# VH-VL binders against q9h9l3, part 300

Target 1, 176 residues: q9h9l3
Amino acid sequence: PRKMVAIDCEMVGTGPKGHVSSLARCSIVNYNGDVLYDEYILPPCHIVDYRTRWSGIRKQHMVNATPFKIARGQILKILTGKIVVGHAIHNDFKALQYFHPKSLTRDTSHIPPLNRKADCPENATMSLKHLTKKLLNRDIQVGKSGHSSVEDAQATMELYKLVEVEWEEHLARNPP
Short names: E, the ipSAE of ESMFold2; O, the ipSAE of OpenDDE; V2, 0.75 times the mean of E and O plus 0.25 times the DockQ between their complexes.

## First folded at step 15 (VH-VL)

Design Db17 (framework fv_amlenetug; at its last look DockQ between E and O 0.03; V2 from the best seeds 0.00; counts 0 for: pae O 13.1 > 2, placed apart)
Fold by OpenDDE, look of step 15:
Structure Db17 (fold): chain C 176 residues (1-176), chain A 120 residues (1-120), chain B 108 residues (1-108)
Amino acid sequence: as target 1 above (176 residues)
Amino acid sequence: EVQLLESGGGLVQTGGSLRLSCAASGFTFSNYAMTWVRQAPGKGLEWVSGISYRGEYTDYADSVKGRFTISRDNSQNTLYLQMNSLRAEDTAVYYCAKVPYYGSGSFDYWGQGTLVTVSS
Amino acid sequence: EIVLTQSPGTLSLSPGERATLSCRASQSVSDNWLAWYQQKPGQAPRLLIYGASNRATGIPDRFSGSGSGTDFTLTISRLEPEDFAVYYCQQRYSIPLTFGQGTKVEIK
């Protein structure tokens, strides 16, 4: 099996005005889309805004949620040494208060060949939903239940697989 | 339509210099690595040099290292090959080629080439 | 450097026949970095296969690539008149990039 995983995180709003994005769910899948990790996570600070419309997070999900420090340790253990694929992944890493090596990071929101394949401008930042629809003919992030981080992580991995060969060659010649 | 047009070839004496140009169009030049490949008359293909899409990284064949310099001007969509201290064995058709995918090392589009003849 | 040795040097076949071209590397090469090119007389080379087994845009289905490690193969399932040309394999697994010496597919 390839040492590649895809990650997607859901965040809630914390802080006095709910402007701080705090990790509330993290999903990690392997190259085949199998779930390696999927947990609700309890932020260290009081949740002001669940952002349910986008995050899919509700108050009931936090009842037995894994404390942030514990979850972070579990997640980092999984990510260590892996190529980590994500969409706009810098947000996920920020929420995790962790930064993965750049050479081992793949961000599907910044892969020009992927945009090209989707008939999008190469330098534009396209949404995961849009790329997934265009390239995989799949609808994600639909309904009123909010996002599914597992679904999003799986979609991200599948998108990357479409351009994996050419992008890895690019990175080999143009290391970050 | 992708187009690559080489120019600057010609007859030059041994020890002389020549600068080749490759004008690119039909794609976002600055997003792709470029390469020079040469072919001596009646012979096979020989990789000469490569340059990354932003020009930060360059590579050369040992046969030309120290004598040839690859460069690019992304604002002009042009690839260059400065050839110094030319030798008879440098006689060849020189092709510029585009990588097929963002930064890939294979070459999906080629120019028609420009002939460089080095005589004593 | 990685030396690519192609065989045979010349392959004489008739239209409609199957062509099998070999490319052997002096050391193991990741299939992701092995490509095949076609060159007709008086023309520039054209990319056929990249990543050992992926057809480039516009390349007919009769062309296929396979192999791994040190042994790679280009197959033309049914030769068309326009397929008679010289074929080169190329690696970019390591610098310097290198080509095979070529295989000429000629009409019998």
Scores: ipSAE 0.000, ipTM 0.544, lowest interface PAE 13.1, mean pLDDT 91
Fold by ESMFold2, look of step 15:
Structure Db17 (fold): chain C 176 residues (1-176), chain A 120 residues (1-120), chain B 108 residues (1-108)
Amino acid sequence: as target 1 above (176 residues)
Amino acid sequence: EVQLLESGGGLVQTGGSLRLSCAASGFTFSNYAMTWVRQAPGKGLEWVSGISYRGEYTDYADSVKGRFTISRDNSQNTLYLQMNSLRAEDTAVYYCAKVPYYGSGSFDYWGQGTLVTVSS
Amino acid sequence: EIVLTQSPGTLSLSPGERATLSCRASQSVSDNWLAWYQQKPGQAPRLLIYGASNRATGIPDRFSGSGSGTDFTLTISRLEPEDFAVYYCQQRYSIPLTFGQGTKVEIK
């Protein structure tokens, strides 16, 4: 019934000393893992630090990138009215300059049943890489070329599916 | 209706220079990245150069780096390619192309092209 | 540089037949950043498919794309007379952006 998507973003450093995290790539997948959106995004401010070892973003990726304002509009249109799944998702929303309703937000970094399945402490914040390896037997974020936001969004959706029934029932009993 | 119109092609000698223009209409030119792609007679497609929507970022194929300069004038809705030190291998039809918001890095609208012929 | 190799070089078929065109990459095209274009003589290329499988605006549903990694396919389910042209694949994963050498689809 209710549409569900997963999102992952990659950020670059802007602002003084490159400490502001600005959106430079965004990927959105549907429940089945099909890609709904995947584009490089050019921040409106000067890029100070590409953060390439984590982001995978290089100067040449910005040549064909979509303007931030346009990309944001397209992304928010996809997210509106949907349950949005992410990992440490508050960082993604901050980069989008957006707040999604908490009742429609699912954060795989903070789901106790998911941690239990991975034999981790319920209150620990586990990396996406660790949970994916432990629970899906998959290696993500391999190599030194940075993360793939498509790969990460797909992994996040698969992880949520492992606990979806239990967690949705929990949230129904305990509305945020 | 998106339209791209290339001009400035012609016959030029090896070592010469030529400036290509691409007039854009039917879309907000200043919001889109643009590119040049060329096709030698009877041959396939080769990416030449791209430029970001504000013009801040540019890139070039190795075969033209240092000889070609891409630029844009957003107030005139025009894309340019300055071609210097031309070689016989640069003989091609040159297309101006628009980068879409979905599937960026592919090219959704193309001009009809302008022929550049480089002879000795 | 990622080299795209298309096969067959020429595909001779009749209207109404199914066409299957292959594009193989010299290394993985991550995240399926692959496009397909159609080009008729004397015309500019026309974008058919982006993201390996998404039809561009105005492209008939007889055109479909599939594949991932190094192996990609363009399928034309029922050839129409206007479909006889040269087809190119193109990747945007690795710079420089590269095109395949083309597959000519011609009337048998």
Scores: ipSAE 0.646, ipTM 0.853, lowest interface PAE 1.6, mean pLDDT 91
ESMFold2 (binder alone), look of step 15: mean pLDDT 91; pTM 0.934

Design Db18 (framework fv_amlenetug; at its last look DockQ between E and O 0.92; V2 from the best seeds 0.76)
Fold by ESMFold2, look of step 16:
Structure Db18 (fold): chain C 176 residues (1-176), chain A 120 residues (1-120), chain B 108 residues (1-108)
Amino acid sequence: as target 1 above (176 residues)
Amino acid sequence: EVQLLESGGGLVQTGGSLRLSCAASGFTFSNYAMTWVRQAPGKGLEWVSGISYRGEYTDYADSVKGRFTISRDNSQNTLYLQMNSLRAEDTAVYYCAKVRYWGSGSFDYWGQGTLVTVSS
Amino acid sequence: EIVLTQSPGTLSLSPGERATLSCRASQSVSDNYLAWYQQKPGQAPRLLIYGASNRATGIPDRFSGSGSGTDFTLTISRLEPEDFAVYYCQQRYSTPQTFGQGTKVEIK
């Protein structure tokens, strides 16, 4: 069996008016939820908006942060050849400037059986927070300190496990 | 071979100033965050200050904030600590250390330290 | 500020014995931000363990780290003469970064 990991990223605002999303934290967990990678990342461009309410990123986190180029190399070595699970994972790949093979990508924001388990419309894009509360009876992204990418990556893996057998069989019959 | 060599320590009176230097070699200094850690004689380790790889982000322990300034010159592979308004409590061996990136900023290489003694 | 309390303060053992060193945090610390250092007399600290359980390069396999949350342990499975030193835990989970006060491992 092919190794599976879950990823979640937090972004800050760079570029004009802080509208460009740049990677500032990345967490990767294995199938059992053990942390394989969790680093603050310093974008090469000036940070205009820390987006702290959502990202949890503050100025002091940047002092020891891994430069983007170095972090990207480390992260891609972990992801290569693995099934990568995420929630709205295209945003994470954009921030990494990376394209993972579609056949090895699992996006919990777009799995119809998962929506059905949550009693949600099959084709709706449901938030990680909502799915996690509904299906795992857990509250994530709680409080005023922003999201935890470790917590979010772990939740994403647990959500995928709920439909893993069904969805992997579906994908084997219907290669993307 | 990574090497870090501190210098600039010595004896100074309360209220005085010193500037510590840390010469780095054996790695691409400009790619790495750096840190100062101190150890009072017979005591444990205390983090003092850190600086990001390009120098744009710094942080300080509350005990030194406003008195100490960390800086770096990437063209000379040198880390600095400017220490002003020195107090007896600042007496310590001062180490510079290199931040390890896959390890959430643990310190993988340390210099041998330079002693700062603040008297009177 | 997160206070790290190490116990025991001093551990007196013979070569070949197993050493167990404790580090307790005043608040929960993510494992990834917990490290252990060794310091011999007159020397700079040396990184042993990062991420609570990962050995740094060149560290013998007799050193192992474990624990999570508020409770972390460094184990030396069989003490060698070169292992008699002071050991510090460190957290970088929150600012300011802090070290424990140290555990001295000495020859009985």
Scores: ipSAE 0.680, ipTM 0.859, lowest interface PAE 1.4, mean pLDDT 91
Fold by OpenDDE, look of step 15:
Structure Db18 (fold): chain C 176 residues (1-176), chain A 120 residues (1-120), chain B 108 residues (1-108)
Amino acid sequence: as target 1 above (176 residues)
Amino acid sequence: EVQLLESGGGLVQTGGSLRLSCAASGFTFSNYAMTWVRQAPGKGLEWVSGISYRGEYTDYADSVKGRFTISRDNSQNTLYLQMNSLRAEDTAVYYCAKVRYWGSGSFDYWGQGTLVTVSS
Amino acid sequence: EIVLTQSPGTLSLSPGERATLSCRASQSVSDNYLAWYQQKPGQAPRLLIYGASNRATGIPDRFSGSGSGTDFTLTISRLEPEDFAVYYCQQRYSTPQTFGQGTKVEIK
């Protein structure tokens, strides 16, 4: 438990037509849901699309945002050696331009027992919002101000806790 | 040792202009966002303006928007605040401050401030 | 904008006593975006606490921050003579960033 953290990132659009997803916010919480990291991050390239409706990111957030290089270093220090829990976490790692060891990664979007518990097909990819509502009876991502990466990270951790024992046993028998 | 030194304050008439400077040393200036915060005599702190580390992004309080312009010269390690159309209510000590990247934009270092007095 | 209301306006205490300062936000603020500053007469503000509960570099352990949501607290466990000053809370969770109106801790 002490070696487990949950991560959630928000991305903005950079590059031509804003099709490149760049890290603009990262939130990391510990096993208890305490915030270890939560910062706005400034991409190295000009932001074309803030994707505010989803990301919650606005231009004003970038004024004092942490440069990507610095933020990446800070985040990697936190993640190193930890079991990292996330939802569709490959997107977060991609935005971070970082690859965490598979054996230390937990993706709540790919945990069959979690889907089963939510009465969903085991091999389906369910949204964090749906799983959170179904299993935790909580509404997340409901506002017009975009997502809260802290809230999402906390929800992700809570979801994982529901299947932690079973899933860790499974992984022990079937290492990735 | 981090040092921030404001200058350019003084007495100015209503409607006048003034340019404040903040000389930074003791850290890699070009890596950090900077901000201006002011304090009217006997009053509390009021955020005025902020600028990203490369100067690409700026923001202002509604009270100064359209009148003040924040800028920076990273080659000179200097932060600026151009103040136009000054009003009596702009009278204050103006502080420049460094943004801390841990703690979501808290200000970990402040200058000693420069006094701006706007009179009729 | 998020309005931060500090209480009390003035806190009169003696050295050695415990000081409890409150900062209430008009809406919920993420902990990581709440900071506390100290300002002594004739001096610039100094960062005390960032992220609601983290002491800045060089800040004595008698200073502590706590709270979440809309209610935050700065505690000085045992007041030292140099602690008599004005204290401000600040939020940068929502734009524009805002300060509380301050609490003056004065000697009784």
Scores: ipSAE 0.760, ipTM 0.898, lowest interface PAE 0.6, mean pLDDT 95
ESMFold2, look of step 15: ipSAE 0.672; ipTM 0.851
ESMFold2 (binder alone), look of step 15: mean pLDDT 92; pTM 0.941
ESMFold2 (binder alone), look of step 16: mean pLDDT 92; pTM 0.944
OpenDDE, look of step 16: ipSAE 0.727; ipTM 0.889

Design Db2 (framework fv_amlenetug; at its last look DockQ between E and O 0.88; V2 from the best seeds 0.58)
Fold by OpenDDE, look of step 15:
Structure Db2 (fold): chain C 176 residues (1-176), chain A 120 residues (1-120), chain B 108 residues (1-108)
Amino acid sequence: as target 1 above (176 residues)
Amino acid sequence: EVQLLESGGGLVQTGGSLRLSCAASGFTFSNYAMTWVRQAPGKGLEWVSGISYSGEYTDYADSVKGRFTISRDNSQNTLYLQMNSLRAEDTAVYYCAKVRYYGSGSFDYWGQGTLVTVSS
Amino acid sequence: EIVLTQSPGTLSLSPGERATLSCRASQSVSDNYLAWYQQKPGQAPRLLIYGASTRATGIPDRFSGSGSGTDFTLTISRLEPEDFAVYYCQQRDSYPLTFGQGTKVEIK
């Protein structure tokens, strides 16, 4: 069996009016929830909007932040060959300017059995916060200080573990 | 081999100014954030200032805000600390340090420091 | 700011003994953002541990870091003569960056 990791990224706004989402933090945890990577990352372009309320990113965090090119190399090294679990993970990959093989990707925002378990419509896109509360009885992304990408990655992994056996069997019969 | 060499320290009167330099070698200077940390005689370490790899982002300890300015010249592999309105409590050995980009901003290399003495 | 309080202030031990140093934070600090440094007299600090538990390059395995939340520990399993120095913890969880006040490990 392949090793499994969960990833969560925080983005800031760059470009005109800050509409471009640029990677500013990345957290990766292993199957047990141990942190493998957690770094602030400095976008190559000027930050227009830190989106602090959601991202938790402040200007001070960018002072000693890892340049994007360096961080990207470190992150890709960790992800290569692994099953990568995330929530709405296409956003994370987009920010990383990297796309993991579909067969090795698990998106908890698109797992019908997970939604079913949470008494949600199977075809609906539910938030990580909602699923975490419903299925793990845990509050994440609380307060006004912004998200914790480590907590989010850990929650994502724990959610996936709830449906891992069923979903992996499904994927084996129906490879993407 | 990574090397950081501070210079510019010395004796200065209260209210005076001093500019410290840190010459870096042995690594791609322009790829790494840098920091200044000081240590008063017989005391502990105090973070003073930090600067991103490009120089675009800077931050300071409250004790030096408005008086000190951190900057860098990546073409010269040099870090600077402009110190104005110096006070007696600024007396310390000033270290420049390199930020490690896998360790959440820990400082993996330090210079030997340069002594700044502020007298009345 | 996050205040890091180290204890004890001074630790008097003999070579071969186990040293346990504590660093307590005034608020929760991500373990990834906790580092330990060693400083010998007349020398610059040296990075020992980063990410609370990862040894820096060239650091002997007798040094180990542990802890989470507000409580962190540096352990020297068996003190060598060259280990007698001052040790500092440091956080980068929030700005301003802060150091503990240091623990001096001295020879008994």
Scores: ipSAE 0.391, ipTM 0.806, lowest interface PAE 1.3, mean pLDDT 93
Fold by ESMFold2, look of step 15:
Structure Db2 (fold): chain C 176 residues (1-176), chain A 120 residues (1-120), chain B 108 residues (1-108)
Amino acid sequence: as target 1 above (176 residues)
Amino acid sequence: EVQLLESGGGLVQTGGSLRLSCAASGFTFSNYAMTWVRQAPGKGLEWVSGISYSGEYTDYADSVKGRFTISRDNSQNTLYLQMNSLRAEDTAVYYCAKVRYYGSGSFDYWGQGTLVTVSS
Amino acid sequence: EIVLTQSPGTLSLSPGERATLSCRASQSVSDNYLAWYQQKPGQAPRLLIYGASTRATGIPDRFSGSGSGTDFTLTISRLEPEDFAVYYCQQRDSYPLTFGQGTKVEIK
């Protein structure tokens, strides 16, 4: 696999008391940060909690949203065979009901060299917001209007690039 | 292959009602969000209303809220627009359109339109 | 909420000439949420361009879209007789969905 993409998702609450996280937006960018995919997605279950303060999702977004089954098919076609970068990416894959090969998965929340560059404990789980501020001198997820999955995916790719050579070599020596 | 065919337009008086229908074929209607767009004679395009693939979510332009109701029957592949309390400014050709996924918010197929004329 | 202003209102050109149509948004629009439509007299609109620059299926190479932020352009590199029509831009970045007022491309 030679091509690399970054993914970020926004979730809404479904199920009892809105505790189940269901996919409601997905953004995918290429290595250069160009947007390959950015769609609102309508979960197959009734939305109990839009989680708008964090997700940015409102009822109006669901009117033209892509049904989950169709969106999942579109997204998986983009991800197949590629190195996929994300932050706490297991949440994104869970919302997609999908597990990408571990050998092709890069999680910026679990990269010790990246934490070291940020002067953080190597085994700590650092937020995307904090890593982006420390290492890219950018503020993301600003305000109360919710997160932008495009902004977050782009930030995730840029963070990975900071450690890409070192980490790819490490993984080659230490295959998952 | 994809076809959308509007019907139900005509002449009505101010305050009257009409129900527009849009018959869909050539695609899996129940998978797609649908929309109504109107065009007053000699004027531009105005988005009127949209509905999600299941019908659970709807939205309306401010100019028609409370007077128009969008609905769909997925078993009959038909989109509807119930138009109540009609006004002269509602005079337009009404198009139904299919929402495109992947490039969302664009409308890749349109019907031929049906004319609604509201007179005094 | 997002107002799209198209210019010029009317563009008078001859077949074979290059047409350049402008669409300006009242606030920034993500490229993924901008589309262009063509409407010939007496017909329904037809999707030309989505995602600011991607041609819809069956649209000839002479049509191209470009731009970002608040400024978008539709270009027809060599006008054919069938291209004399009204052109509308449309955005989905914010609700309500809005169209520009149109640019009429007419034969000189």
Scores: ipSAE 0.576, ipTM 0.827, lowest interface PAE 1.9, mean pLDDT 90
ESMFold2 (binder alone), look of step 15: mean pLDDT 92; pTM 0.941

Design Db3 (framework fv_amlenetug; at its last look DockQ between E and O 0.87; V2 from the best seeds 0.75)
Fold by OpenDDE, look of step 15:
Structure Db3 (fold): chain C 176 residues (1-176), chain A 120 residues (1-120), chain B 108 residues (1-108)
Amino acid sequence: as target 1 above (176 residues)
Amino acid sequence: EVQLLESGGGLVQTGGSLRLSCAASGFTFSNYAMTWVRQAPGKGLEWVSGISYSGEYTDYADSVKGRFTISRDNSQNTLYLQMNSLRAEDTAVYYCAKVRYYGSGSFDYWGQGTLVTVSS
Amino acid sequence: EIVLTQSPGTLSLSPGERATLSCRASQSVSDNYLAWYQQKPGQAPRLLIYGASTRATGIPDRFSGSGSGTDFTLTISRLEPEDFAVYYCQQRHSYPLTFGQGTKVEIK
């Protein structure tokens, strides 16, 4: 438990037509849901699309945002040696330009027992919002203000905790 | 040692202009967002403006929008606040403050401030 | 904008006593986005707490922050003579950034 954290990132669009997903916010919570990190982050390139509807990121948030290079260092320091829980976490790692060891990674979008518990096909990729509603009876990502990465990270951790024992046993028998 | 030193304050007539400067030292200035916060005599703190580390992103309180401009010269480690169309209610001590990385939007170092007095 | 209302306006206490300062937000603020400052007469503000509960560098452990949602508290467990000052809360949840109106802790 002490070595487990959950991460969620918000991305904005950079590059041509804003098609490049760049990290603009990162939230990390511990096993209990306490926030360890929550910062707005400035991409190294000009933001073309804030994707506010989804990301919740606005231009104003970039005023006090942490430069990507510095933020990345801070985040990696937190993640190093930890079991990192996330939902579709490959996107977060991609945005961070960092890949955590597979053996220390938990992706709630690819945990069959979790889907089973939610009465979903085990091989399907369900959204965090759906799983959270089904299993935690909680609504997240509601409204037009965009996502809250803290809320999403907390939800992700809580979801994982529902299947932690079973999944950890599975991984012990079947190391990735 | 982090140091922030404001200058440029003084007495100015209503409608006048003034440019404040903040000289920074003791940290890598170009890596940090900066802010201006003011305090009217005997009153509380009011956020005025903020600027990102590169200067690309700025924001202002509604009370100063269209009149004040925040800028920075990272080569000179200096933050600026251009104040135009000054009003009596702009009378205050103006503080330059450094933004934290952790807890961005909180200000971990402040200058001693410079007094701006706007008289009719 | 998010309005922060501090209470009481003035807190009169003696050295050695416990001080409890309140900061109420007009809407929910993430606890990571709440900071506290101390300002002594004739001096610039000093950061005390950020993230609602994290002490800034060099801040004595007699200062503590707590709270969530709309209600936040700064506690000084045992007042020292140098603690008599004005205290401000500040939010970074949304722009514009805003401060509370301040609580003056004065010697009784």
Scores: ipSAE 0.786, ipTM 0.903, lowest interface PAE 0.6, mean pLDDT 95
Fold by ESMFold2, look of step 15:
Structure Db3 (fold): chain C 176 residues (1-176), chain A 120 residues (1-120), chain B 108 residues (1-108)
Amino acid sequence: as target 1 above (176 residues)
Amino acid sequence: EVQLLESGGGLVQTGGSLRLSCAASGFTFSNYAMTWVRQAPGKGLEWVSGISYSGEYTDYADSVKGRFTISRDNSQNTLYLQMNSLRAEDTAVYYCAKVRYYGSGSFDYWGQGTLVTVSS
Amino acid sequence: EIVLTQSPGTLSLSPGERATLSCRASQSVSDNYLAWYQQKPGQAPRLLIYGASTRATGIPDRFSGSGSGTDFTLTISRLEPEDFAVYYCQQRHSYPLTFGQGTKVEIK
């Protein structure tokens, strides 16, 4: 039986005017929501915009942060061979400079049955906050001190569980 | 084998200055964040300051902000702590510690410590 | 700032006995951000446990960590003579990084 994990990342702004998104935190949880990985990550480029309101990243977090190359190696070892669940997960893989096999990737922002349960259009891209409130009766990303990537990864896993049986069977009939 | 060796401790008068050094060997020093932790005689551990692997990011405990400066010389594999405006409360053994990856912010290798005594 | 309060201040026990050390945080700390250190007299601290429950390399299995939220525990299932030392918890959940005040485990 194939192991399943959920991932969420926080990014900071690098490059000109801070417009490039670079990985600064990554959290990975298992099926039961237990934390497998949660580290602040030091981007290889100078940070221009911490984006703290959304990322929760502050200068102090970078002092002991794991260098990107090392963190990427640690993260990829956890992801290899597993079904990886995320929300708008292509952004997380882009920040990791990594491509996970589509057959092992689950994106809660693109699961029509999940949207239907939330009374949303099947093709709409719904925010994690909205889906979590509607389907789990839980508030996440509260306040303006930034998101918790652990909280977000845990919520993402719980949302996937709501449609897991249906969606896994759909993917078996319709290989990605 | 990873080794960290602190030096530069000693007796200093209140208001004086002292520079601590930590010589590193057995690992690629320039790849690792480093930390100073102190311990007053008979007391517990207190985080003092940390510095990222390149030296770009530093932070300090409130008790030492504006008086202490952490720095590193990656070409010499050496961590420094410049201590100015010393007070009696700064009397402690000062440890140099290496930050571990995975569990960053925990410290897997420590030096033997160097004693700083601040007299009035 | 997160204050870590360890209890008891001193444990007086004999070799072979079980030691239970507590660390209480002033606010919730994610398990991933809690570590334990051992310090013997005249020596630097040694990392025992990180992530609340994961033993560092070379740490014997008689050491175990548990707990979540504000309450964390270090357990030594059967004390060996070399285990009489001071133990510190440490958090990296919120900056500045802080340590507990220590629990001394001493021979009775």
Scores: ipSAE 0.647, ipTM 0.852, lowest interface PAE 1.6, mean pLDDT 91
ESMFold2 (binder alone), look of step 15: mean pLDDT 92; pTM 0.942

